# VH-VL binders against Cell division protein ZapC (zapC), part 11

Target 1, 184 residues: Cell division protein ZapC (zapC), of Idiomarina loihiensis (q5qx64)
Amino acid sequence: MESESHWLWLFNTESGKLSVKLSDTDVFDTPYKPSQLVNIHFNEQMMDIEDATTFQIVSETLEAYPADKMPCAPQNAALNATAWCRFGRPQMPQSWHFQKSDISEWPLERRLCELNSGFDQGLFLILDTDDEFATCLLLSEGMQLSAIKSLRQYHVIKVTLNRLLPATVDLALSAQSNWGQQLA
Below, E stands for the ipSAE of ESMFold2; O stands for the ipSAE of OpenDDE; V2 stands for 0.75 times the mean of E and O plus 0.25 times the DockQ between their complexes.

## First folded at step 6 (VH-VL; framework fv_barzolvolimab)

Design m1 (from k3 with light chain S50A; at its last look DockQ between E and O 0.80; V2 from the best seeds 0.00; counts 0 for: pae E 2.1 > 2)
Fold by ESMFold2, look of step 6:
Order: sequence, then structure tokens, then C-alpha cells
Structure m1 (fold): chain C 184 residues (1-184), chain A 122 residues (1-122), chain B 107 residues (1-107)
Amino acid sequence: as target 1 above (184 residues)
Amino acid sequence: QVQLVQSGAEVKKPGASVKLSCKASGYTFTEYYINWVRQAPGKGLEWIARIYPGRGSTYYNEKFQGRATLTADKSTSTAYMQLSSLRSEDTAVYFCARDTPKYWLKGWFDYWGQGTTVTVSS
Amino acid sequence: DIVMTQSPSSLSASVGDRVTITCKASQGISSYVAWYQQKPGKAPKALIYAASTLQSGVPDRFTGSGSGTDFTLTISSLQPEDFADYFCQQHNSYPYTFGGGTKVEIK
């Protein structure tokens, strides 16, 4: 990949489209609507060092997983995650869509989770956690939340920690490395 | 600009408690984590715990769980750490340090207090 | 806990020298490494985070590199103000842990 420091945020005021210009001929469109975004006062703006660092770390995290086990290209997820970290509007929790567990704490290093709506179970990238909430970006291709609602890939939802489930890909990876034997 | 000013040196006997303060200025106190890190004489750094003053939420290194207590006073922009049941190995310089709640970029400390020396002697 | 093994524990160097300090994590930590400089009687000062991202106001003679378990801090041309202790720190998971430090002394 090319240096992230040359990438530009693009915002089309008429369409409300937030994009990343990766090169003179290559533009990546985010799926976010203007109502989901804040702090956009530009048509073009340089990606700053913190944006580039976020992109790099998310990319590296997702690239550590087998490509055939991921529902998306790591770079696409990382671009959308970076865009949301920079411009995403703070959300109210929408935990009621998801089945509850009694988990009250989530390890800082666990960057993937799954959420179960009772209709579907989707794989998410955790953008942030605190002692109460997690902000989650959908990696799976769409997810039905209720009889009438669906969540589209790369869209973000906030939930209380007791909705988080361990990602299946993390459990499988641990089993392959004999993680359970180390616990004894 | 950003400044963390810590309380003065303390001398304590084993079994006592100490309460250290860290006054923040030059930024919005409730929007950043405050971490506590100590350094024994001639030794490395050891992370103790952190607090998010906005919600008062804390997370402790298990080695200090039950002995360290972090609090914050939003009205004075001051973080506190109380360490109880002091032992001679608790002799160290104790630092407070700021950490940003940036999504994927948190966990490193951009500004540090000057440190408070705690000496535990029997 | 993730153990950060830092080497060397000390080194002697002259102004203008290229200095390399290494840090090895006991587990994979992606790029979640920070580097600090500490002078006697002073608090640490952040140099690098996320393995390679230079902190604002830090001279570009400081370079961080590495990923996974093996990390380096390089000072391309040592200056008089660079004689200090240096520490790595992983910021991947709680508890945050530090390397044992490297003292860079005047030769």
C-alpha cells in the first residue's frame, strides 16, 4: 500500500459523500450518510498522522486473520473504521436489538466480537470500549436486526458490554494454537 | 500548555496508607484518562491503574487490586491515588500520566506529572 | 502479563553515533509499542507510539520500527541532549508493561 500521509479526505457537499482519495485515479467511498457524520468543513483535507496511524493499526490487526475467514478486505474495513473514528457522530446505545449475556468486562486487546439479534449473528470490529459500552462496526455483509430492520456492512452501532460475544474466528484460532492446554 | 502537578514527597511506615494528588490543567480534565505509574530506585516503570474522570471508571493492575484506589475530583481537576498496606518495596517515585481515549490509539502517555517520591521505612 | 525484554541495558556512545535499542514482547502485540526518554530526576517523555508514529515536537532523528514481537528505536545521529534512559512500553492490553530500560551514556 501507498503512504497514508498522501491520502485525502474528500467530501462532496451536494451528495454528502465522504471518501478517501488514495491516488489520482483511486477513490474509496464510505457508506456513511451526512446525518451520521460531524466536523466536516472541507471539500478536501489531508489525512493527518493520527488518521494514518489508525488505518495502519486496524489493517495490521485484520490482516493477522486468515483471509478466507474474513467477510471483507481488511483495507476496506480499516478505511471505514478510520473515517468513523474521525468523523462519526456519537451514537446512543441500541442494545435492545441484541440478545443479552452477563458479561460486564471486555479485554482491551479483543478487537473483534459478534452480536446476535435473534435473527442473525454478525462479526464486528470493535472501534472502542469503555466500562459500559462498545462501539462496533459491522464486518459481515448485512445483518438482520429485527423483522423490519437490517444493518448494512461497515455501519456502526453502540451496545452495552453485555451484548458482546467472543468472535468465532478468535475461538477457532485459539483452539488451533492449543490455547486450552496452556490454561491448565 | 498541558500540565500535571503532583503533591510533595511522603515518608511512611510499613502498614500505613498514602494519598497522592495530581492536578491537571491546560485541557478538559474529564475527557482524558489519568494513569498512575511508579518507578522504584534504579528500576524500571510499573503501571498501577487508570481512571477516566468523566465517569469515574477505573481499571487496576491485578498486582495492586485491593491496595490502590483511584479517585478524581472534577471540580478541582485533580486525580488521586491512595495506596494502602505500604511495604518497603512500595518505595518509589509515583507518576501520574495522561492517556487519550482515542478509539485505537489509547494506552500510551503523552504528558506526565513531575513525580512524587514515597519512602516506606521501618 | 506481556513481558517486554529490552536490550541492551546500557550502552556508551559519542555525539553523532547511530544508536539502536531493541525491545521484544513475550506475545504478539501488533504495533502497540511506545518509546519514552527519561533524564535523571525527570518524568519520562513520549517519543514514539504505535511502534513508528513520532510524537509531536520530537526530532525526526528518532525512528521507531517493528511489529508483532520485535521492535527497535533508532537515533540516527546522537545529540548531546539524547543521553538519557529509554524505555519501551506495550499499549496493546492491560496491564500496560514496560521494558527494563536502556541507559545511553557518553563514551
Scores: ipSAE 0.585, ipTM 0.840, lowest interface PAE 2.1, mean pLDDT 89
Fold by OpenDDE, look of step 6:
Structure m1 (fold): chain C 184 residues (1-184), chain A 122 residues (1-122), chain B 107 residues (1-107)
Amino acid sequence: as target 1 above (184 residues)
Amino acid sequence: QVQLVQSGAEVKKPGASVKLSCKASGYTFTEYYINWVRQAPGKGLEWIARIYPGRGSTYYNEKFQGRATLTADKSTSTAYMQLSSLRSEDTAVYFCARDTPKYWLKGWFDYWGQGTTVTVSS
Amino acid sequence: DIVMTQSPSSLSASVGDRVTITCKASQGISSYVAWYQQKPGKAPKALIYAASTLQSGVPDRFTGSGSGTDFTLTISSLQPEDFADYFCQQHNSYPYTFGGGTKVEIK
């Protein structure tokens, strides 16, 4: 794999696909439609240092978790996350799909969360947070919101902070670390 | 080019309040966090608080909770920090600094004001 | 709060020398470390963020490395303008915290 600094953003106006050219033989397609994107008025452009840095940090974050506990490949998730951070259109909140949590303040260092629709619970990567909302990327293969509505993997949704739940994988890691410290 | 220009030096008595200003230019003021950091003489840097001018939302270091107040005027692209109940230990150079709004890259400061010296003495 | 332990507090070096400064975090902070240069009477200047990303306009003789708890700033060949104070900062979580600083002096 070539350095991220050599990666290219590709947008095909005919197909409406946003892609990342990783090498001469390797192109990654994002699942996002043109209607979900902004600033896509290009055919090809170099990935900048900021995007590369974002990819590295996201990838590192996801790779820290056991592979068997993650419902997606870290690289794919990181590429989609980076793409959204660069080109994603701001979303309207859709908090009503999800159950409220007991959390009033979300810590910056928690990069994963879960959301519960009452029908299903999914694992999400946080793409952005402010004092009121979180923009989240679905990492699970899918998530049922209602009897007739479902989310696909890497769907982006914005919710109020009080809908965020701690990720089960984070809780497990914390428990292991605490247990190790207590035994030491 | 991006610039942060801070108000002049202040001399205050213990128990008084001080309000510092930071005028931003060269970028969209409402889209970037402004942070306040201080440096006591011969000491390291200490983060105080941040404000998002676009919404006026703030986050404070607990050490300064209730004593520091951040505000921003969008019309003049100016950020303010008021520090009350001043103590001798508050003697320091106070900096405003810009922070990216991007979540995954948040928390480092790419541009700084020149600093404002605040002296608290009886 | 996350404590950033920076070392050494001071060092003497000559032009052309390789200089290494380290910061250790009290807990894991991934790659969320920034480095700043500060000259007397001036504001800090950003050098590196996200542990290893060079800020625009900063010479490539400055390099950052590390992840987790141990981080390093390296100046490959010290230049006359590099004599200054250097600070690390974690930008993983609130409150943001800084190292104690390293003064790089001329030998």
Scores: ipSAE 0.893, ipTM 0.941, lowest interface PAE 0.5, mean pLDDT 94
ESMFold2 (binder alone), look of step 6: mean pLDDT 93; pTM 0.945

Design m2 (from k3 with heavy chain K106R; at its last look DockQ between E and O 0.88; V2 from the best seeds 0.84)
Fold by ESMFold2, look of step 6:
Structure m2 (fold): chain C 184 residues (1-184), chain A 122 residues (1-122), chain B 107 residues (1-107)
Amino acid sequence: as target 1 above (184 residues)
Amino acid sequence: QVQLVQSGAEVKKPGASVKLSCKASGYTFTEYYINWVRQAPGKGLEWIARIYPGRGSTYYNEKFQGRATLTADKSTSTAYMQLSSLRSEDTAVYFCARDTPKYWLRGWFDYWGQGTTVTVSS
Amino acid sequence: DIVMTQSPSSLSASVGDRVTITCKASQGISSYVAWYQQKPGKAPKALIYSASTLQSGVPDRFTGSGSGTDFTLTISSLQPEDFADYFCQQHNSYPYTFGGGTKVEIK
């Protein structure tokens, strides 16, 4: 956590680019456009304790999955997730791109989901939920939403809970756990 | 500064109900969860339920489902818990507690009310 | 429900001692553990959340560690005001559950 405490938020007030300075030679750029971010008035700012804690927990959560089952480096996903949680502007829901499910509640501990556009199905990290909506960050390398529209990796979309599907990686692990229990 | 001020002690007979209050100040009431936790004499802590005052949405520990009812009055920044069909086992100190709204950090309670003692005896 | 098994249930210590309290979760909970201090007749006070993050205003002699199922709270140099009950709590999933507590008494 000391390493995360030395990280700096960088913001270019002309371009609107948000980045994290990880070291004197290493800078991580987020993909977010100025219109997706709250108004930011600093050029540099230390990452606070809550940001560092968020980064650590998201990273640890994703690292618990086998690396070959994840479409991204956990640390990259965690940096973008932390950036959005801190600086992301509230999004209007865009549920119309996705097929409905019969889910009305989402368990607190279920941090991954999938969304199905009818053209593609992507793996997402949940950044926030309330009783009606989930804010989701795309982990997959890209996702086709329509014949001519795609969502890029790490971009964020808000949907009603009835669009969420259990992540395939979580379903596979649950089935394997049940099998292992029966064998034991 | 953040404060949660709870209503006074209650003495009830078995089968009665009780309604406890928790008045919040020093922060935006509708933006934080309020949880209810109880502690029986000489026992540990037990989570009952939580409410999101902004929308009035609730989530209950299954153990209390059907007996506990959480409500919130936004105009007075006050959360309420009603517990019905009281039993002697419900004798406890009841706390309200605030929970951070940040999804990846939520579920721990940064500010607590002083507690309300409820005694259920024949 | 996730069971939090806390130990020891009580201990005696002197001012200046190092104190370690442990909690074990019945299943993996990542780093979603909080620690509370409670004095007689008072509400609990948050010390640590997310296993190791120190709450604002809490002295740095309190440290938390662990991930998965095994967690510890350490007080590096016990002070007179630290004699109290201590509880762990998982905040991974509903219902939130607490450990049985550890009473830290003056020797």
Scores: ipSAE 0.779, ipTM 0.880, lowest interface PAE 0.9, mean pLDDT 90
Fold by OpenDDE, look of step 7:
Structure m2 (fold): chain C 184 residues (1-184), chain A 122 residues (1-122), chain B 107 residues (1-107)
Amino acid sequence: as target 1 above (184 residues)
Amino acid sequence: QVQLVQSGAEVKKPGASVKLSCKASGYTFTEYYINWVRQAPGKGLEWIARIYPGRGSTYYNEKFQGRATLTADKSTSTAYMQLSSLRSEDTAVYFCARDTPKYWLRGWFDYWGQGTTVTVSS
Amino acid sequence: DIVMTQSPSSLSASVGDRVTITCKASQGISSYVAWYQQKPGKAPKALIYSASTLQSGVPDRFTGSGSGTDFTLTISSLQPEDFADYFCQQHNSYPYTFGGGTKVEIK
């Protein structure tokens, strides 16, 4: 894989696909539709340093977790996350799909969360947050929202903060670290 | 060109309040955070709080909770910080600084005001 | 709060020297570290963010590295204009916190 500095954003107007050209032989396709994207009036453009930095940080964050505990490859998630951060259209909140949590304030350093629909619980990567809402990217392979509606992996959804749950993988890591400290 | 221009020096007595201003230009005021950071003489930097002018949302360092109040006027692209119950220890240069709203890149400050000296003395 | 321990507090160097400043976080903060330069009577100037990303307009003689708890700012070849104070800052979590600073003085 070539350096991020040589990566290219690709948008195919015919197919409606947003992709990342990682090398001459390696192209990553995002799952996002043109209707979900903004500022896609290009065919090819260089990935800038901001996007590269975003990719690196997201990748690093996801790679910190045991691979067997993650439902997706860190690189794929990071590419999709970076793509959304650059081109994603602002979403309307859809909090009603999810159960209310006991959380009123979400710490900035919590980059993963879980959401519970009452039908299913999914792992999400936070793409954006303010004092009221969080924009989340589904990392799980899928998530059932209702009897007739489901989310696909890498779907982006916006919810109120009081829907966010701590990620199980984070809780596990914290427990391990605390235990290690207590033994030291 | 991005610019943050702060109000002039202030001299206050203990127990008084001070309100500092930070006028932003050269960018969309409502789309970036404004942070306030102070620096006591000969000392390091201390983060006070941030505001997102687009929504008026604020977050405070607990150390300043209840004493610091951030506001923003969209019409004038001006951010304000009021600090009450001033103490001698509040003597410092106060800076406003811009921060990107991008979640994965936020928290560092790319543009700073020139600073406002606040002196608290009896 | 995350404590950023910066070292050294001061150093003397000559033009052309390689200068290294370190910052240690009290807990893991991934790559969320920024570095600033501050000259007397002036506001800090951003040099690096996200541990290693060079801010636009900053000379490439400035490099940031590190992840987790240990971070480094390196000036490959010190220039006359580089004599100043330098600060690290974590931007991982609230409250944002700064290192104690490093004064780079002329030898």
Scores: ipSAE 0.916, ipTM 0.946, lowest interface PAE 0.5, mean pLDDT 95
ESMFold2 (binder alone), look of step 6: mean pLDDT 92; pTM 0.941
OpenDDE, look of step 6: ipSAE 0.904; ipTM 0.941
ESMFold2, look of step 7: ipSAE 0.747; ipTM 0.875
ESMFold2 (binder alone), look of step 7: mean pLDDT 93; pTM 0.945

Design m3 (from k3 with heavy chain E31S, light chain K24Q V33L; at its last look DockQ between E and O 0.82; V2 from the best seeds 0.81)
Fold by OpenDDE, look of step 6:
Structure m3 (fold): chain C 184 residues (1-184), chain A 122 residues (1-122), chain B 107 residues (1-107)
Amino acid sequence: as target 1 above (184 residues)
Amino acid sequence: QVQLVQSGAEVKKPGASVKLSCKASGYTFTSYYINWVRQAPGKGLEWIARIYPGRGSTYYNEKFQGRATLTADKSTSTAYMQLSSLRSEDTAVYFCARDTPKYWLKGWFDYWGQGTTVTVSS
Amino acid sequence: DIVMTQSPSSLSASVGDRVTITCQASQGISSYLAWYQQKPGKAPKALIYSASTLQSGVPDRFTGSGSGTDFTLTISSLQPEDFADYFCQQHNSYPYTFGGGTKVEIK
């Protein structure tokens, strides 16, 4: 794989696809529609150092988890996350789909979360947080929001912080680390 | 170009309050966090708090909770830090510093003010 | 709070030397580490963020490496303008915390 510094953003106005050219033979297509994106008035654009850094950090974060516990490939998730961080249109909050959690303050170091719709629970990657909202990327293959509405993998949704649940995978890792320390 | 210009040196007595200013220019003031960091003589750097001028939202180091108050004036692109109940240990150079709003790159400071010396002495 | 232990506290070197500074976090901070240069009477200047990303305008003789708890700043060939204090800072979690600093002096 070529260095991220050589990667190119591609936007096809005809197909409406945002893609990442990873090499001469490898192109990654994001699932995002033009209506979900901003600042896409280009055909080709070199990925900048911030995008490359974002991709690396996200990838490293996701790769830290056991592969069998993750519902997606870290690279794919990281590319989509990076794409959204660069081109994603700000979303309106849709918190009403999700159950409230007991969490009032979300720690910065927790980059994964879960959301529960009452119909389903999904694993999300946090793309952005402020003091009120979190923008989240669905990592699970899908998530049912209601009897008639479902989210697809890599869908981005904004919710209030009080909807965020700790990720099960994080809890498991913390438990293992604590257990190891107690045995040492 | 991005610039952060801080107010002048302050001399205060113990128990007094000080209010420092940081005027930002060269970028969209409301789109970046402003952090405050201090450095005591011959000591390391200590993070105090941050403010997001766009919303006025703040986050404080617990060490300074209740004594430090951050505010921002959008009309003048100026951030303020008030520190109350001053002690001799508060003698330091105080810096304002800009931080990116990007979640995955958050927490490092790309531009700094020149610093303001605060001296607390009886 | 995350404690950042920086080593050494000071070192003497000559122009052209390879200089290495280390920073250790009391707990895992992933790649969320920044390096700053500070000259006397001046504000810190950002060199590296996210452990290894070079800040714009910074010479490529500066390199950052590491992840988790152990990090390194390397100056491949020390220049006259590089004699200064250097600080690491974790930007993984609140409160942000800094290392104790390293003074790079002329030999």
Scores: ipSAE 0.888, ipTM 0.941, lowest interface PAE 0.5, mean pLDDT 94
Fold by ESMFold2, look of step 6:
Structure m3 (fold): chain C 184 residues (1-184), chain A 122 residues (1-122), chain B 107 residues (1-107)
Amino acid sequence: as target 1 above (184 residues)
Amino acid sequence: QVQLVQSGAEVKKPGASVKLSCKASGYTFTSYYINWVRQAPGKGLEWIARIYPGRGSTYYNEKFQGRATLTADKSTSTAYMQLSSLRSEDTAVYFCARDTPKYWLKGWFDYWGQGTTVTVSS
Amino acid sequence: DIVMTQSPSSLSASVGDRVTITCQASQGISSYLAWYQQKPGKAPKALIYSASTLQSGVPDRFTGSGSGTDFTLTISSLQPEDFADYFCQQHNSYPYTFGGGTKVEIK
C-alpha cells in the first residue's frame, strides 16, 4: 500500500501558490489564484489515495485520445484537475458567456465537452456534473469569452447543462467505431 | 466509524407500499450519496436509485421510475426509500449504501447497511 | 444498460491458491469497475474501485486490473476468510450494473 511515488501537495503561504512535488527536482505549479482555492493550512501534505486515483483516471481518459487531437499534455490536465477537485472553491455559474444547446441532461460517462462563447469554442474536461450544472476545466490553450474577457488554459468555469456541446473528438471516435461495425 | 443502520424486516401484500429507512452516522450525511440496491433470494444485485442529501437530487434506474421514491431527512441523517405497487418479484433484501461525492471516483459503494428483508406474499 | 458478464460462476480452491475472476462489460467503461466480496446473509464489502484501487483495510493479496471492457480480480494466496461470493460492478454510467457473481468455495 505505501509507495515511494506518493506525491506531495505544496502550498507557499507567502505567494498563495499551490503546487505538486513530483520528485526531488520536479515541481508542478498550478495556475490557481488564492481566491479560487479553499483555505489551505499546510505547507506540505501527502497526496492521498483518492487524489492519486483521480489523477490516474483523468490521465488514462485523456491518453485514450490521439495526442494530436489533445491541446494539452494529459499529465498536466490531470494534475490541475486533481488540484481543483481537492482544493477548488465552489463557483457561481457563469452560463451567460456561452450559447445555449438543446441538452437538459448530460450522461455521467461523457467526460469531455465543448463550450461556444460566440467568440470562440473550447474543449473542456468535466470536473463535476449534477442535474443543473457542470464544472468545466479548459483544455484548449485559451478561450475568448467576451470582447474583454478570456479564460486561460486549465482555468475552471461553471455552467448550466444546456450550454454543453458534445466534444468533436468524441463524435469523431464514435463515428469511426460505428463505421467499423458497419463494415465488419 | 461510518455506520448505516436500516429498518427492520417487512411483510407486505401485493399492491401495497413499503418505506424503508437508513440512518447514517460517523460522517457528514449531506456530503455523500446514498444508493439503494436490492438482492432477491439467491440472485445478484440490482441498483435501484441514488440520492444526494446535500442537494436533494435523485436519479432512478428506469426499471423503478414511478414506483421508487427516495427522500432524505437532514435533521435525523436518515435516507428513505418508498417502493409502491409491490409485486412478488419485489421480495428481496434491500440495502442502502454510501458512495463518494468525488465526480471522477463516484458510483462504487464503500459502506453498506445491514439490509432490510421485504417479503411480498399474498 | 451495460451488461456485466462475470466468469466463472463458481470455482473450488484450496487455501494458498491463486484465484482469478474475470468481468467483461458490454461496452467500454474506462477504468470504472469495482469489486465486492459478499458472505452469506451479509451485505457486500467493497474491495476495489476504479479497476485497481484497493479500498482501505483490504489486504494487498487482492489485486484488480484491466480497463475498457476486460477486468480481472486476482487473489494471490487464498485465505480461509476469502471463501465468499464476488461481484463486479461498473460505475461508469447509470444505471450502475453488477456481474452475476462468482462463488469461491473450499475444495
Scores: ipSAE 0.741, ipTM 0.863, lowest interface PAE 1.0, mean pLDDT 90
ESMFold2 (binder alone), look of step 6: mean pLDDT 93; pTM 0.944

## First folded at step 7 (VH-VL; framework fv_barzolvolimab)

Design q1 (from m2 with heavy chain E31S, light chain K24Q V33L; at its last look DockQ between E and O 0.90; V2 from the best seeds 0.81)
Fold by OpenDDE, look of step 7:
Parts: structure tokens; sequence; C-alpha cells
Structure q1 (fold): chain C 184 residues (1-184), chain A 122 residues (1-122), chain B 107 residues (1-107)
């Protein structure tokens, strides 16, 4: 894979697809519709340093987890996350789909979370947070919100912080670390 | 060009309060965090708090919780920090600094004010 | 709070020298580390963020590396204008914390 510095954002007005050209032979298609995107008035443009850095950090974060514990490839998630961070349209909160958690404050360093709809629980990557809301990217293959509504992988949703749950994968890693320290 | 211009030097007595200002220009004031960092003489840097002027949301270092208050005036693109119950240990140069709201790139400061010297002495 | 241990506290070097400054975090901070340069009576100037991303306008003789807990700032060929104080800062979590600084002096 070529360096991120040579990557190109591609937007096809005919197909409505936002893609990343990784090389001459490798193009990654995001699942996002034009209606979900802003500032897409281009055919192709170079990925800038900010986007490249975002991709690297997200990739690094996701690669830190055991592959068998992650429902998606880190690269794919990172590309979609980077794409949303660059072009994603601000979302209206949809907290009502999810159960409340006991969380009152969400740590900045927790980049993964889970949300529970009462029908299903999904793993999400946090794309943005403030004091009230979190914008989350679904990493799980899918998530059922209701009897008739489901989210697809890489769907982006905004929720209040009190809906966020600690990610199971984080809890597991923390437990392992603590155990290691206790044995040392 | 991005600029942060801070208010002038302050001399205060212990127990007093001080309110510093940071006027921003050259960018959309409501779209970036403003952080406050201080540096005591011959010492390192210490982060105090941040505010997001677009929402008014603040986050404080627990060390300053209850003593520091951040505000922002969108109409004048000015951020303020009030520090109360001043102590001699609060003598320092206080900086305001800009920070991106982008989650994955948050927390580093690309532009700084020139600093405001606050001296607390009896 | 995350403690940032910076070393050395000071060093003497000549123009053209390769200079290396290290910063160690008390816990993992991924790549969320920034480096600043500060000259006397001036505000810090951003050099590097996210461990290795060069801030716009900063000469490429400055390079940042590392992840997790150990980080390095390297000046490949020290220039006269590079004699200053340097600070690392973690931007992984609140409260943001800084290293103790490194003074780069002329030999």
Amino acid sequence: as target 1 above (184 residues)
Amino acid sequence: QVQLVQSGAEVKKPGASVKLSCKASGYTFTSYYINWVRQAPGKGLEWIARIYPGRGSTYYNEKFQGRATLTADKSTSTAYMQLSSLRSEDTAVYFCARDTPKYWLRGWFDYWGQGTTVTVSS
Amino acid sequence: DIVMTQSPSSLSASVGDRVTITCQASQGISSYLAWYQQKPGKAPKALIYSASTLQSGVPDRFTGSGSGTDFTLTISSLQPEDFADYFCQQHNSYPYTFGGGTKVEIK
C-alpha cells in the first residue's frame, strides 16, 4: 500500500460514491451517500496531512486490539472514519434508540464504545465527542435498533454520552493489564 | 493570519481574583477550542482548562476546579479566564492557545497568545 | 494524571549537530504527543503533533517518532535559531500534561 501522502479522495457524481484511491489499482469505496456528506464538490483531491494523520491514528488505535476481537478490518474502519471526519455531515442525535448507561462522563482516551438498543448491542468507534454528545461509527457488521430498523456496518450515529457503554474489548485489555501488574 | 492577543500584566494580592482576556482573530472563533496554560518562572507548562466557544462547553484540570472559570464572548471573539483565591504559587505567565475540535487530532495547540504575566505578592 | 518525563533536562550542542530529546509517558498515550519550541520571553511554538506529524511551516529537520510511552524529537542538523527550550505534551487525555523541558544550549 502506498503512503497516505499519495492517496486521493474521489467523488463520482454519477454514482454518488466517495472513494479513496490508495494506488493505481486499489480503490476503497465508502458506504456513504451524497446526502450524508458535505464539501464533496470535487472529482479528485489529494488527501491532506490532517486526513493522513487521522487515518494513521485511527488505524493504530484499532490495530491495538486482537484481530479476532474486532468485527472489521482496521484499515477499512480507519478509511471510513477518516472519510467521515473529512466529509461527514453533522448528524442529529438519535439517542432514543439506545438504552441509558451509568456513564456521566466519558473519558477522552476511550475511543471505542458500545451501544445497546434493547434488541442488540454494537461496537462503535467514536468519531467526535463534546460535553453532551458522541458521534459514533458502527464497527459491528450490523445492529438491530428495533423490530423493523437496523444499522449497517460503518453507519454513523450521534447519541448523548449517557448512552455510551465501555467497549468489551477495552475491559478485557484492562483486565489483562491489571492482572499482569499484580503478578509482577 | 491567526492571532491570539492577551491582556496586559496583572499584579494581585493573595486571595484576590484576576480575569485575563484572549482576543482571537484570523479564524472562526466558535470553531476551535481555547486552552489556558500557565508557566511559573523557571518551571514547565501546566494546563488549566479549555473552552469551546461555539457551545460554551468547558473542561477543567481538577487542580483548578472551583478556582478557574472560563468564558467566551462570541461577539468579540474573546476568551476569558478568571482565577480566584490567588496564591503566590499562581505567579506565572498565562497563555491562551488554540486547539482543533477534531476529535482524533484534539489536544495540541497550534497557535498561542503572547502570554500574560500574573504576579501574586503581598 | 499522566506524567511526562523528558530527558535530558539540558544539553549543549554545536551548529550542525544531531540532537535527540526523549519523552516518556507514565502510561500509554498511543501517538498523542506534541512537541513545542520555546524561546525566552516567547510563547511555545508547535513543532510536532500526533507524535510524528510536522506542523505547517516547521522545517523538516525536526522529526518526531515513537508511540505508546516512549517518544523522540530529533533535530537532524542543529541551526542557530534552534537553540531554545523544548517541551513534549501528551494530548491523549485530560488533563493535558507537559514534560519538564529540555534546554538546548550552544556549546
Scores: ipSAE 0.912, ipTM 0.946, lowest interface PAE 0.5, mean pLDDT 95
Fold by ESMFold2, look of step 7:
Structure q1 (fold): chain C 184 residues (1-184), chain A 122 residues (1-122), chain B 107 residues (1-107)
Amino acid sequence: as target 1 above (184 residues)
Amino acid sequence: QVQLVQSGAEVKKPGASVKLSCKASGYTFTSYYINWVRQAPGKGLEWIARIYPGRGSTYYNEKFQGRATLTADKSTSTAYMQLSSLRSEDTAVYFCARDTPKYWLRGWFDYWGQGTTVTVSS
Amino acid sequence: DIVMTQSPSSLSASVGDRVTITCQASQGISSYLAWYQQKPGKAPKALIYSASTLQSGVPDRFTGSGSGTDFTLTISSLQPEDFADYFCQQHNSYPYTFGGGTKVEIK
């Protein structure tokens, strides 16, 4: 098996496509348009140790959930998350698509959330959060945001913290824990 | 070359306040977190708080909430920590330390200042 | 607060020895564990972050392992410059918390 430290970022300067070369024969294409990415000035560049570490931790985090509860392959989500963290263009907040939750702080260790557009409720991976905003990557296959707008899987949206909801998969695990305590 | 240079030693009486400085160089000051950590003589390390200088946002260990205040001056690339209502138990070496902006790697400190000794005695 | 319990509190070793230090978290922290080295009168120096990722410029005789609650720092062949205090730190949740430290002394 090949180490993640030997993976390469590939950027096609004509098409603007960002990819990861996983092996001599395997290439993973990210879904991001050139307009969503920072200026990239290489054709090929080795993934650095911090990117490789990010990929590993995100993969491990998602793999800890039961496979039937995840709407995505953990490795694919982790590759896209790592790509966005490295090359994603800063986002303007788009909180108006989502219903409020009256949360002003979000625990650092809570890496998943849900957002509710009033049309759909989607599962997201948090890529970054501060005291005001969260940058979220869609794990669900797609999410309707309005009557005419949708968000595609692995695409990123930035919202104020008061739009975040606890992920249903985390609530289900907490309910199981409380049930186990009641039985003891 | 990343450097964090801290202010000199302080001697204070109980009930006083102290304001410590941490001058950053060799990187984009507004793009990294600055954390404050203390170490009492012969004791372990205790995290106090952190600031993101780019936005001025702060987060405090609850034990120091109300006594510690973090600020940053972007024009001089300097972070500050004020600790009020000093007690003898606050005698320690106080460090500033840099934290990565990468969310999934955040919370560990890759560069540390040399430390500032604060002595609180009657 | 997540309590970090570090063992042993001190140990004596000779140059060339294999040294193992353990750190246990009071609840799961995934792989969010860092190790620091500190010499007397000096600031801590980062060795390892995210449980097993070696900081730039740190020699490969240092290895970190573990996940969840149980973590280990290993020095495969102790060198004279390695006699120091070692601390673990969880970086999973606020407040960040440190182990009590392990003093590695010359036998």
Scores: ipSAE 0.644, ipTM 0.860, lowest interface PAE 1.6, mean pLDDT 90
ESMFold2 (binder alone), look of step 7: mean pLDDT 93; pTM 0.941

